# Designs tried in a protein design chat: VH-VL binders against q0atu2. Part 262

Target 1, 119 residues: q0atu2
Amino acid sequence: MLDKKARIRTSREYRNVFEKGKRLSGRFLIIYYVENALDNNRFGFITNKKIGMAVIRNRIKRQLRAIVREYQGQVKNKHDIVLVARAGIGKSSFEGMEKDYIAIMKKAGLFARNANKID
Key: E = the ipSAE of ESMFold2; O = the ipSAE of OpenDDE; V2 = 0.75 times the mean of E and O plus 0.25 times the DockQ between their complexes.

## First folded at step 11 (VH-VL)

Design z82 (framework fv_daclizumab; at its last look DockQ between E and O 0.87; V2 from the best seeds 0.80)
Fold by ESMFold2, look of step 13:
Structure z82 (fold): chain C 119 residues (1-119), chain A 119 residues (1-119), chain B 106 residues (1-106)
Amino acid sequence: as target 1 above (119 residues)
Amino acid sequence: QVQLVQSGAEVKKPGSSVKVSCKASGYTFTSNYMHWVRQAPGQGLEWIGYINPSTGYTRYNQKFKDKATITADESTNTAYMELSSLRSEDTAVYYCARTDEWYGYMDVWGQGTLVTVSS
Amino acid sequence: DIQMTQSPSTLSASVGDRVTITCSASSSIGYMHWYQQKPGKAPKLLIYDASYLESGVPARFSGSGSGTEFTLTISSLQPDDFATYYCQQFDSYPLTFGQGTKVEVK
């Protein structure tokens, strides 16, 4: 799980990323990202009712949080990043979501040079 | 039921202005962005801009930046678009449309407001 | 600006025909939608995220494509399907629509 300081929490914070940020589309995900004025990264997660019922949406969010947690040490600091689940995400595996996340984050230039996977 | 009801048709002289209203009902007004789209007679759809109704933040298609002013009034659940310095090429049907900002599909549309500009 | 170009601009067809409409983007996009518009009415959302049908849309409609090329298919045209169809990209600003494809009686 991400700690409190690494979470985008309010609608205002989310909408700042939408309004001021860049976006990139992957196979299962869209990311929005913008530089923040903090010393750390913050992550947010978006699903909607077209993705599925609440149980499905909550499972997707848990999986995405786990992926983000796994790679957070590799992410350049000072960014607010929102992960948006696309309609097809329910058909993906955890591995598929993970590969998509890595690809998008590399394309966005958000991975720090020489950061290592902790496990 | 979710509904967007626009103000009635307008006939205007060149050089004047017009303010079109779009009243929302059946949902939380600030939970979605509101977009404006125009359609000239016999022509396709053109995006004008959007507003975040909770903060008043707007984004415009550069083509309309000096033509259109989009506002919202949360107390009446109403969005507005004012067109200034009207010319004959501004003759069109103007639609408001609700969008989930993260996904960008316009899932609810107003009925349209015909603005006719003639001398 | 990303230009969305639809082909054909006008399509004459009969009830029962298979109809295919294409939408070509001037650069690669990752996210787009389709709308249907009947005369005198507002557009309505038909297909979201290229291939997913909006609630209440008949199963004869389908969408496909990625990158720069997208298609809308009506497997067996019905009288209610004579309308104008628009694609819309949601990849970069300004948001842009295709110029429309009018499906009319042959």
Scores: ipSAE 0.828, ipTM 0.918, lowest interface PAE 0.7, mean pLDDT 92
Fold by ESMFold2-Fast, scan of step 11:
Parts: C-alpha cells; sequence; structure tokens
Structure z82 (fold): chain C 119 residues (1-119), chain A 119 residues (1-119), chain B 106 residues (1-106)
C-alpha cells in the first residue's frame, strides 16, 4: 500500500506528467515521468478496458502498487511517475511485472546507481 | 455513440486563413485529447498536433508550429484548428481524432474537411 | 524524428490470399498502432499496441513485432480488406505514420 502523499490523485496532476514528462516503454508497462518540486516521489497507475474486466484491472493495480511500494526506497527522489499497464499485462505473472518495472526504471535512470549501471 | 463531426469543405486563396471545427458528442469532451492529422491528395497521413480540451495545453509537430493553431471550447464540445498564411501545399483533407492520451491510439475520427488552396 | 517505412508500398492480391505488410522504424520503438483507410473515408483503428485487435475488427487480422520491425497479417483476404494500411509510432514526438501500403485487386 502507498502512503497518501506518495500518490498522484488528481486528473490534472496525471496529465501534467503526461504532457511534461518523458515516456519509456517496457514489455508490460509504459512509464511517464517528470521531476517534481516536492520533497517526495508520487506514483500514479493507469489501466483501461483493453486489459480486461474490472476484476483483472483491479488485481493489476493492486499488484503494481505492491511492486512500487517494495522498490520505493530505490527510486530517485522528487519524481512524479505514472505506470500505464499495456494490454498484455493480464498474461504476466507478478514476477514478470516486477522484472519489467525494475528494467524500465533502470533504463530511465530512475533507480539508484549500482555497479552494473555502466558496463 | 461517440461521434466527431467536422465543418464543411473550404476553398481559400493563398495568403488567407481557415478555421476548421470538430464537434464532439457521445462522451465527456474533456476526458480525451484531440489530435489533428492531415492528408494531402493521394498522399499519406501527417500528424499536426493535439490539445488537452480541459486545460488548452497543446503540442505541435514542429513543421506546423507557425502554420496551425489548435483550440478547444469546452462549453460547445468543439475543437478547432486554424491554418494561417495558406499556400497551395496546404491543400489536404484535415481530420480530427480522439485519443486515449496514455495509449496514443486514435479510436474515433471525424469525417474529414477538405481545404483547397487555389488562386 | 522517427521515420516509419512500410513495405510494400502497393500490394496486389486476390480474395483468399494471405497478405503481410511490414513496418520498419528508424530507431527502436516500444509502442505502435495500425490503421485501415478506405477511399474517401477517415482512417479506422485496426490494431493497437502492435498485436491487439480493436473491437469489431475481424480475427483474420493480426499484428506482431517489436523494436524496429512490425508486421500486419491478413490470413485470408476478403473483398472488404482492399484498402490502404498505415502504421503509427507512439514512442516520441512528433507522432509519425508510415507512408501507407495499398492493398489492391490483382
Amino acid sequence: as target 1 above (119 residues)
Amino acid sequence: QVQLVQSGAEVKKPGSSVKVSCKASGYTFTSNYMHWVRQAPGQGLEWIGYINPSTGYTRYNQKFKDKATITADESTNTAYMELSSLRSEDTAVYYCARTDEWYGYMDVWGQGTLVTVSS
Amino acid sequence: DIQMTQSPSTLSASVGDRVTITCSASSSIGYMHWYQQKPGKAPKLLIYDASYLESGVPARFSGSGSGTEFTLTISSLQPDDFATYYCQQFDSYPLTFGQGTKVEVK
């Protein structure tokens, strides 16, 4: 579960990330991200009917929130990040979503630097 | 049903301007971005730009930044595109199209407006 | 700008044929869509996210690919399928379309 202050809550804030942010696509996720003027990160989650029924979309959102929460401490501070679930995400395992999240966050330069970032 | 209805064909002289309208119905106008795309006779599709109808935020293809001005009137659920300093090469069918901004597919299109620029 | 190049530009086919259209991006892209356009009509969304059929699109249409190479396939061409097909990238701005592939009667 993410704390209230770590959530993007309004449509205006979501669209600010879309309009001013950068985009990067993974296998199951697209992220949109922009630096914010706050002292913390905020996350948003987008699913649409193309993914499946409400039960599937709600499960996906729940799983993505759990993944984001797990890795929250590794994300570079002061970013608004929106995770957009691709149509194929319903066929992914939790582990598959997690691996895709880590890969795209590293590729975007949003995860904490480690020994393997530059080869 | 979701529908986009555009204004009728225009014949204009070089150097003049034209304003094409796109009336939306069957959905919440401010819930989706509106794109404009042109197609010269016998040619392919070329993206002009988009507008967020709720804020008026626009993004343009650099080729059209000095040619096209996109606006929206929330009170009438109508998007507009004005073309200035018309030249013969601006002769084309101009389409408006609705998008789910996060996914960027254009799922509903207007019928098109033919703009002919001739001396 | 990302350039989208379709192959072939024109394809002659008969009803019942298997038709394949390729779309090549000038750089790796993560997201793209396909549209169908019939003469005198607006384009229609056919396939989104490279491989998913838009509602109401017949199952004979399929899409595949990733990175720089994407393919649209019509497994058994029907009379209603003679049209021009366009790919579109949604990776970066400006949005760009392929030049189109016209599927015409042989």
Scores: ipSAE 0.782, ipTM 0.911, lowest interface PAE 0.9, mean pLDDT 92
Fold by OpenDDE, look of step 13:
Structure z82 (fold): chain C 119 residues (1-119), chain A 119 residues (1-119), chain B 106 residues (1-106)
Amino acid sequence: as target 1 above (119 residues)
Amino acid sequence: QVQLVQSGAEVKKPGSSVKVSCKASGYTFTSNYMHWVRQAPGQGLEWIGYINPSTGYTRYNQKFKDKATITADESTNTAYMELSSLRSEDTAVYYCARTDEWYGYMDVWGQGTLVTVSS
Amino acid sequence: DIQMTQSPSTLSASVGDRVTITCSASSSIGYMHWYQQKPGKAPKLLIYDASYLESGVPARFSGSGSGTEFTLTISSLQPDDFATYYCQQFDSYPLTFGQGTKVEVK
């Protein structure tokens, strides 16, 4: 699980990312991202009922957290990043989610130059 | 049961101002962003801006930045849009519509308010 | 700004017809939504995120597309479907709509 300090936790924090951040859309994910004043990155996750039942939503969040955790050390510092699950994500594989995450993060320029697990 | 009810039609003279209201019911008012969209007679839809009722944060279409002022009153679950310096070209039906901030579809609309500007 | 162009602007069809409306974006977008509007009424959400039907929308409605090209399809037009349809992008601000496609009786 992501470190507590690496999580966006409050509605105010989420709102800040949405209102002040940039956005990019992938196949299964949309990311909102904004620079923060911290020394670490924070991640948030958004799902809604249109994705599916609570069990599905929880699975998706768990999978997204796993993906973020895997690559968090390779993401540029000082960012708040919110992952929004698109409606079709429930039909995607884990690998598909991961691929989409990598693609969208690359497009956003959020991976560090020396990242070694991205290609 | 979720609905938005707008104030009645307005007839205004050029140079005057009008304030349209949109009262929300059936859901938590502060949980969604409230958008305003206009539709001139026989024309399409045009986005004006939105407000976060919980904080008062607003975002405007640049076209309407000097025309429209969007506000919200949490205590009455009511959003407002004031139009200033009215001109004939401001004649339109104005809609309020709620969105999920992350996904951006407008799933609930007010019935619309006709604002007619004529000398 | 992202311009949304619908085609056609007007479509004459008969009950039972297959109807297809296209929406082209001036740049690649991630979000496309479709609305139905009848005269004197507010728009109604039909499809969100390009291909997902809003609750209560008949299955004869469908949406597809990605990037810059999107389509709304009515497999078998019903009397209740004569209306104006709008596409809308939520990829960037300002939010923009297509100019609308009026589906009328042939």
Scores: ipSAE 0.735, ipTM 0.918, lowest interface PAE 0.7, mean pLDDT 95
OpenDDE, second read of step 12: ipSAE 0.683; ipTM 0.906
ESMFold2 (binder alone), look of step 13: mean pLDDT 93; pTM 0.956

Design z83 (framework fv_daclizumab)
Fold by OpenDDE, second read of step 12:
Structure z83 (fold): chain C 119 residues (1-119), chain A 119 residues (1-119), chain B 106 residues (1-106)
Amino acid sequence: as target 1 above (119 residues)
Amino acid sequence: QVQLVQSGAEVKKPGSSVKVSCKASGYTFTSNYMHWVRQAPGQGLEWIGYINPSTGYTRYNQKFKDKATITADESTNTAYMELSSLRSEDTAVYYCARTDEWYGYMDVWGQGTLVTVSS
Amino acid sequence: DIQMTQSPSTLSASVGDRVTITCSASSSIGYMHWYQQKPGKAPKLLIYDASYLESGVPARFSGSGSGTEFTLTISSLQPDDFATYYCQQWDSYPLTFGQGTKVEVK
């Protein structure tokens, strides 16, 4: 699980990212990202009812947190990043989510340019 | 001027531990990954692992997962690598190296720390 | 793991010579970096992302390649260039280096 300091938790923090950040859409994810004045990155996660039942939404959140945690060491510093799950994500595999995350983060310039980093 | 200054040479007995330090200056310590690389006498370079000083996130070469522990202290701009259960095979020069942004190259290196393990 | 194999392991050359070092990766990689190391000194970054010169590196150094084959070239070898050169990848974990190419005086 992500460290508390690595999380976007308040409505104000989310609003700041949505209002001032950039937006990119992937197949399963939309990311909003903005530079912050901190020494660490913060991540937020949004799942709505379009994703599915609560059990599905919770599963998706866990999976997204796992993905973010796995690649957190490869993300450029000083960013607030909100992951918004798209409706189709409920039908995706974990690997599919991961692939989409990597692709969209790369497109956003938040990952290293050397794109083939694979664990 | 950007520089990394490592602690001095160490002579250790087998089975003991050693902690090497790497002090950074001339840049924001938390802005770059800090890598550790070893070089046995007359041999090539081996990547041990890295730390993101801003988050504490670490990634290790599996070969060294049980050998090396990498930490960082933001208050002193210092990265550390502890080697445990030292063996003669651990005799090497150990380097800390900064990653320039996130492109996977190490643009600044410490001067190296020789760790000699002998009975 | 991605194995990096440099060729040759040792190269004897004279001042003014054109020197070429190759690095072969066991799998296709996106980027290759090159370092220079002199005896008793830490490695020094020369080229990053296959072909970009690090700041302060003489223009006689150049890099090229893609996929599994990369090259480092010194157009005209200078006395200061006698050293060991390493290639490195960060496309896959663990990060790996070539075994090194020692450029020595002929």
Scores: ipSAE 0.017, ipTM 0.672, lowest interface PAE 6.7, mean pLDDT 92
Fold by ESMFold2-Fast, scan of step 11:
Structure z83 (fold): chain C 119 residues (1-119), chain A 119 residues (1-119), chain B 106 residues (1-106)
Amino acid sequence: as target 1 above (119 residues)
Amino acid sequence: QVQLVQSGAEVKKPGSSVKVSCKASGYTFTSNYMHWVRQAPGQGLEWIGYINPSTGYTRYNQKFKDKATITADESTNTAYMELSSLRSEDTAVYYCARTDEWYGYMDVWGQGTLVTVSS
Amino acid sequence: DIQMTQSPSTLSASVGDRVTITCSASSSIGYMHWYQQKPGKAPKLLIYDASYLESGVPARFSGSGSGTEFTLTISSLQPDDFATYYCQQWDSYPLTFGQGTKVEVK
């Protein structure tokens, strides 16, 4: 589970990322991302009924949070990032979702080699 | 039942303005973005812009930035689009359409409002 | 701006025909939708995210493609399918539609 401080929670905060952010699509995920004025990253997760029933959407959200948590240290600091699950994500494996996440984060330039580097 | 009902046809003189309404029902008005799309007679679809009804935030197609003003009245669940300095080339059917902003498909459309500009 | 170009602009077909409409983006896009419009009516969402059927859309409709090339297929054209079809990209602003493909009676 992600710490509360690392989560985008309000509709207004989510829509700020949508309205001001950049967008990049992967096979199963779309990310929206914008620099924030905080000292940490925050993540949000969007699913809709096109993915499937609540049980499936809840599983996907849990798996995406686990993936984000695993790679949290590699993400460039000071970003708000929203992960949007595409319609086909329900047919993906956990490994498929993880691979897609890594690919889109790298393409967006959001993965840092040394997240905790001290100059 | 989700429904968008637009105001009736308008006949306007060049140089005047017109304000088209789009009344939403059957869903939480502020939960979705509202887009405006036009279609000139015998022509294709052209995106004008959108509004976030909860904040009034708008995004416009640059082509329409000086022509169209999109607003929303949360108290009446109604979106508006005002067209200024009307010219004959503004003659078109104007549609409002609801979208899930994260996915960008327009799943519910108003019936359209024909705006005719002639002397 | 991303330009969406449909081919053909007009297609004449008979009931029972397999109809294929293509949509080409001027740059690689990750996300697009298809709409159907009948004369005098508002457009109707037909296919979302390139390949998924909207609720209530008959199974004879299908979508495929990625990057710059997308295809809408009607496997066995029915009288109700004579309409204009539009692709739309949701990759960047401004949102853009193809010019439309009119499917008319042969």
Scores: ipSAE 0.760, ipTM 0.904, lowest interface PAE 1.0, mean pLDDT 91

Design z84 (framework fv_daclizumab; at its last look DockQ between E and O 0.78; V2 from the best seeds 0.77)
Fold by ESMFold2-Fast, scan of step 11:
Structure z84 (fold): chain C 119 residues (1-119), chain A 119 residues (1-119), chain B 106 residues (1-106)
Amino acid sequence: as target 1 above (119 residues)
Amino acid sequence: QVQLVQSGAEVKKPGSSVKVSCKASGYTFTSNYMHWVRQAPGQGLEWIGYINPSTGYTRYNQKFKDKATITADESTNTAYMELSSLRSEDTAVYYCARTDEWYGYMDVWGQGTLVTVSS
Amino acid sequence: DIQMTQSPSTLSASVGDRVTITCSASSSIGYMHWYQQKPGKAPKLLIYDASYLESGVPARFSGSGSGTEFTLTISSLQPDDFATYYCQQYESYPLTFGQGTKVEVK
């Protein structure tokens, strides 16, 4: 799980990332990201009704948090990053989501070279 | 019912200004971004800009930066777009549209306001 | 700016025809939508995220594509489908639309 201080919590904080940040699309994910003035990274997670019912959206968010946590050490410091689940994410496997996350983070220049699991 | 209702058609002289309104109902006005799009007679769609009604933050297509001013009044659930220094080429139907900002689709549109600029 | 170019600009078809229109982006995009517009009406969201039908949109409509090439298909054209169709990119600002494809009676 992500520590409280590593999570984007308020609507205003989310919208700051949207308004000030850059955007990149992956196969199952869109990321919005901006440099922050903190000593740590913060992550946010967005799903909408088109993903499915609440139980499905909650499962997707749990899986994305697990992926983010696993690769946290490879993310460049001082960024607020919002992961937005695309409509097709429900048809993806956990490994498919993980692969897409790594690809999009590398493309954004947010991962160190040769991004791999921190474990 | 989610609905956007725009003000009526306007006929304006070159050099004047016009302010078009877009009244929202059936949803929480501050929970969605509001975009403005125009369509010249017989032409396609052209994006003008958006507003975050909760903060007043705006983003403009650079083409319209010195022409359009977008505002929102949360007390009346109404978004506005003012066009200044009107020219004949500003003759168009102007639409407001609600966006799911993370996904960028415009799922609800106003009926449009025809602005005619003629001498 | 990302330029969206639709092909064809005009398409003449008969009821029951399979209609295909394309949208080409000047640079790779990951995210786009399709809208339908009837004369005198506001545009209506038809397909979001390249391939997903908006609620209430008939199953004869479908979308596909990625990168720079996207396609909207109507499997069996109905009278209600004679309209102008627009693609829209959501990769970068300013947001841009294709010039439109008018589907008219043959």
Scores: ipSAE 0.778, ipTM 0.907, lowest interface PAE 0.8, mean pLDDT 92
Fold by ESMFold2, look of step 13:
Structure z84 (fold): chain C 119 residues (1-119), chain A 119 residues (1-119), chain B 106 residues (1-106)
Amino acid sequence: as target 1 above (119 residues)
Amino acid sequence: QVQLVQSGAEVKKPGSSVKVSCKASGYTFTSNYMHWVRQAPGQGLEWIGYINPSTGYTRYNQKFKDKATITADESTNTAYMELSSLRSEDTAVYYCARTDEWYGYMDVWGQGTLVTVSS
Amino acid sequence: DIQMTQSPSTLSASVGDRVTITCSASSSIGYMHWYQQKPGKAPKLLIYDASYLESGVPARFSGSGSGTEFTLTISSLQPDDFATYYCQQYESYPLTFGQGTKVEVK
């Protein structure tokens, strides 16, 4: 579960990320991200009815929150980040979502990768 | 029944201005962004810009930045686009289209407004 | 700007034909949509996110592709399908459409 201060809460906060942020598409996810003026990161999650019924959308959000929580210590601070579920996400495994999140966050330059370790 | 109804066709002289309206019904006007798209006779579709109708925030295709002004009036559920300094090249059908900002598909379109600029 | 180039520009076909339209992006994109437009009418959303049919769209329509190459297929053309088709990228601003592919009666 994400800490309360690590959540994007209001429609205005969400739309600020959309309007001011950068956007990258992964296999199952799209992320929007923008630098904030805080000392911490905030995360938001978007699904819509094209993804599936409410129980499916809620399951996907819960899975995404768990993934974000697992990796939040590796995310560069001072960013608002919105994860948008693509239509195909319902067919993915938890591991598939996780791999996609890692890849897209690296592409965005938001992950601190492991140091230059050999193998 | 979600609907976008645009103002009627206009015939204008070069150098004048026109303001096209797009009245929304059947949904909460501020829950979606509104886009404007033009189509010159016999030509394809060209994106002009969008507005967040709750805040008035706009984004424009750079090509139209000095030509188009997009506004919205929440009290009447109406979006507007004003075209200034009209030239013959501005002759086109102008559409408004609703979108979910996160996903970007334009799922409801107005019927179009023909603007004819003739000398 | 990401340029979307459709091929062919015009396609003559008969009822029952399999129709294939391609859309090529000038750089890799991950997110795009297809629209259908009939003369005198507004465009209508047909396929979202490359391959998912909008509600009410007949199953004879399908979409595929990734990266820079995308395809719209009509498996068995019907009279209602004679129209112009546009692809649209939603990867970066400005949003851009392909120039259109007109499917007309042979």
Scores: ipSAE 0.819, ipTM 0.911, lowest interface PAE 0.7, mean pLDDT 92
Fold by OpenDDE, look of step 13:
Structure z84 (fold): chain C 119 residues (1-119), chain A 119 residues (1-119), chain B 106 residues (1-106)
Amino acid sequence: as target 1 above (119 residues)
Amino acid sequence: QVQLVQSGAEVKKPGSSVKVSCKASGYTFTSNYMHWVRQAPGQGLEWIGYINPSTGYTRYNQKFKDKATITADESTNTAYMELSSLRSEDTAVYYCARTDEWYGYMDVWGQGTLVTVSS
Amino acid sequence: DIQMTQSPSTLSASVGDRVTITCSASSSIGYMHWYQQKPGKAPKLLIYDASYLESGVPARFSGSGSGTEFTLTISSLQPDDFATYYCQQYESYPLTFGQGTKVEVK
């Protein structure tokens, strides 16, 4: 699991990202991202009932957290990033989710230039 | 049971102002953004702006930044839109519609409020 | 601003017909929403995120597309389907709608 300090946890923190951040959509994900005043990145995850039953939503969140952890060290610092699951994500494979995450993060320019697992 | 009920039709003189209300029921008012959309007679839909009732944060279509003011009262579950300096071209049906914070589809609409501006 | 262009603006069809409406975006968007509006009524959400039916919407409605091209299809037009349809994007502000497609009786 992501470190506590690497998680967006409060409604206020989420609202800040949604109101002040930028938005980009991928095939399975929408990301909202904004610079923070910290030395570390924080990640948030959003699913709703349209994704599927609670078991599905929890699986999706678990998979997204795993993806974020895998590439966390390669993301530019000082960002709050919220991943919003799109409706079709429930039918996606883990690899598909990962590919989409990488693509959208690249599009957002959020990967560090010295990233080793991106290109 | 989820519904938005708007105030009644208005007839106004040019140069005057009008304030339309939209009362929400059947859901947590602060859990969704409230959008305003207008439709001139025989025309399409045009987005005006939205408010986050939980924070009061607003976002406007630049076209309406000097025309519309959107507010919300959490205590009454009511959103408002005030139109100033009314002109004949402001004649339209004005709708309130809720969205979530993320996906942007408007799943619940008010019944609309006709605002007629005439000399 | 992202301009949304629907085709056609008006469509005459008969009950039982297959109807297809297209919506083109001036730039690539992640997804499209579709609404149905009948005279004197508020718009009604039909399809969200390009291809998912809103609750209560008949299965004869479907949506597809990606990038800049999206389509709404009615497999077999019913009397209740004569209305104006709008596409809408939420990729960037300001939010924009297509100009509408009026489906009328042939």
Scores: ipSAE 0.707, ipTM 0.908, lowest interface PAE 0.8, mean pLDDT 94
OpenDDE, second read of step 12: ipSAE 0.622; ipTM 0.894
ESMFold2 (binder alone), look of step 13: mean pLDDT 94; pTM 0.957

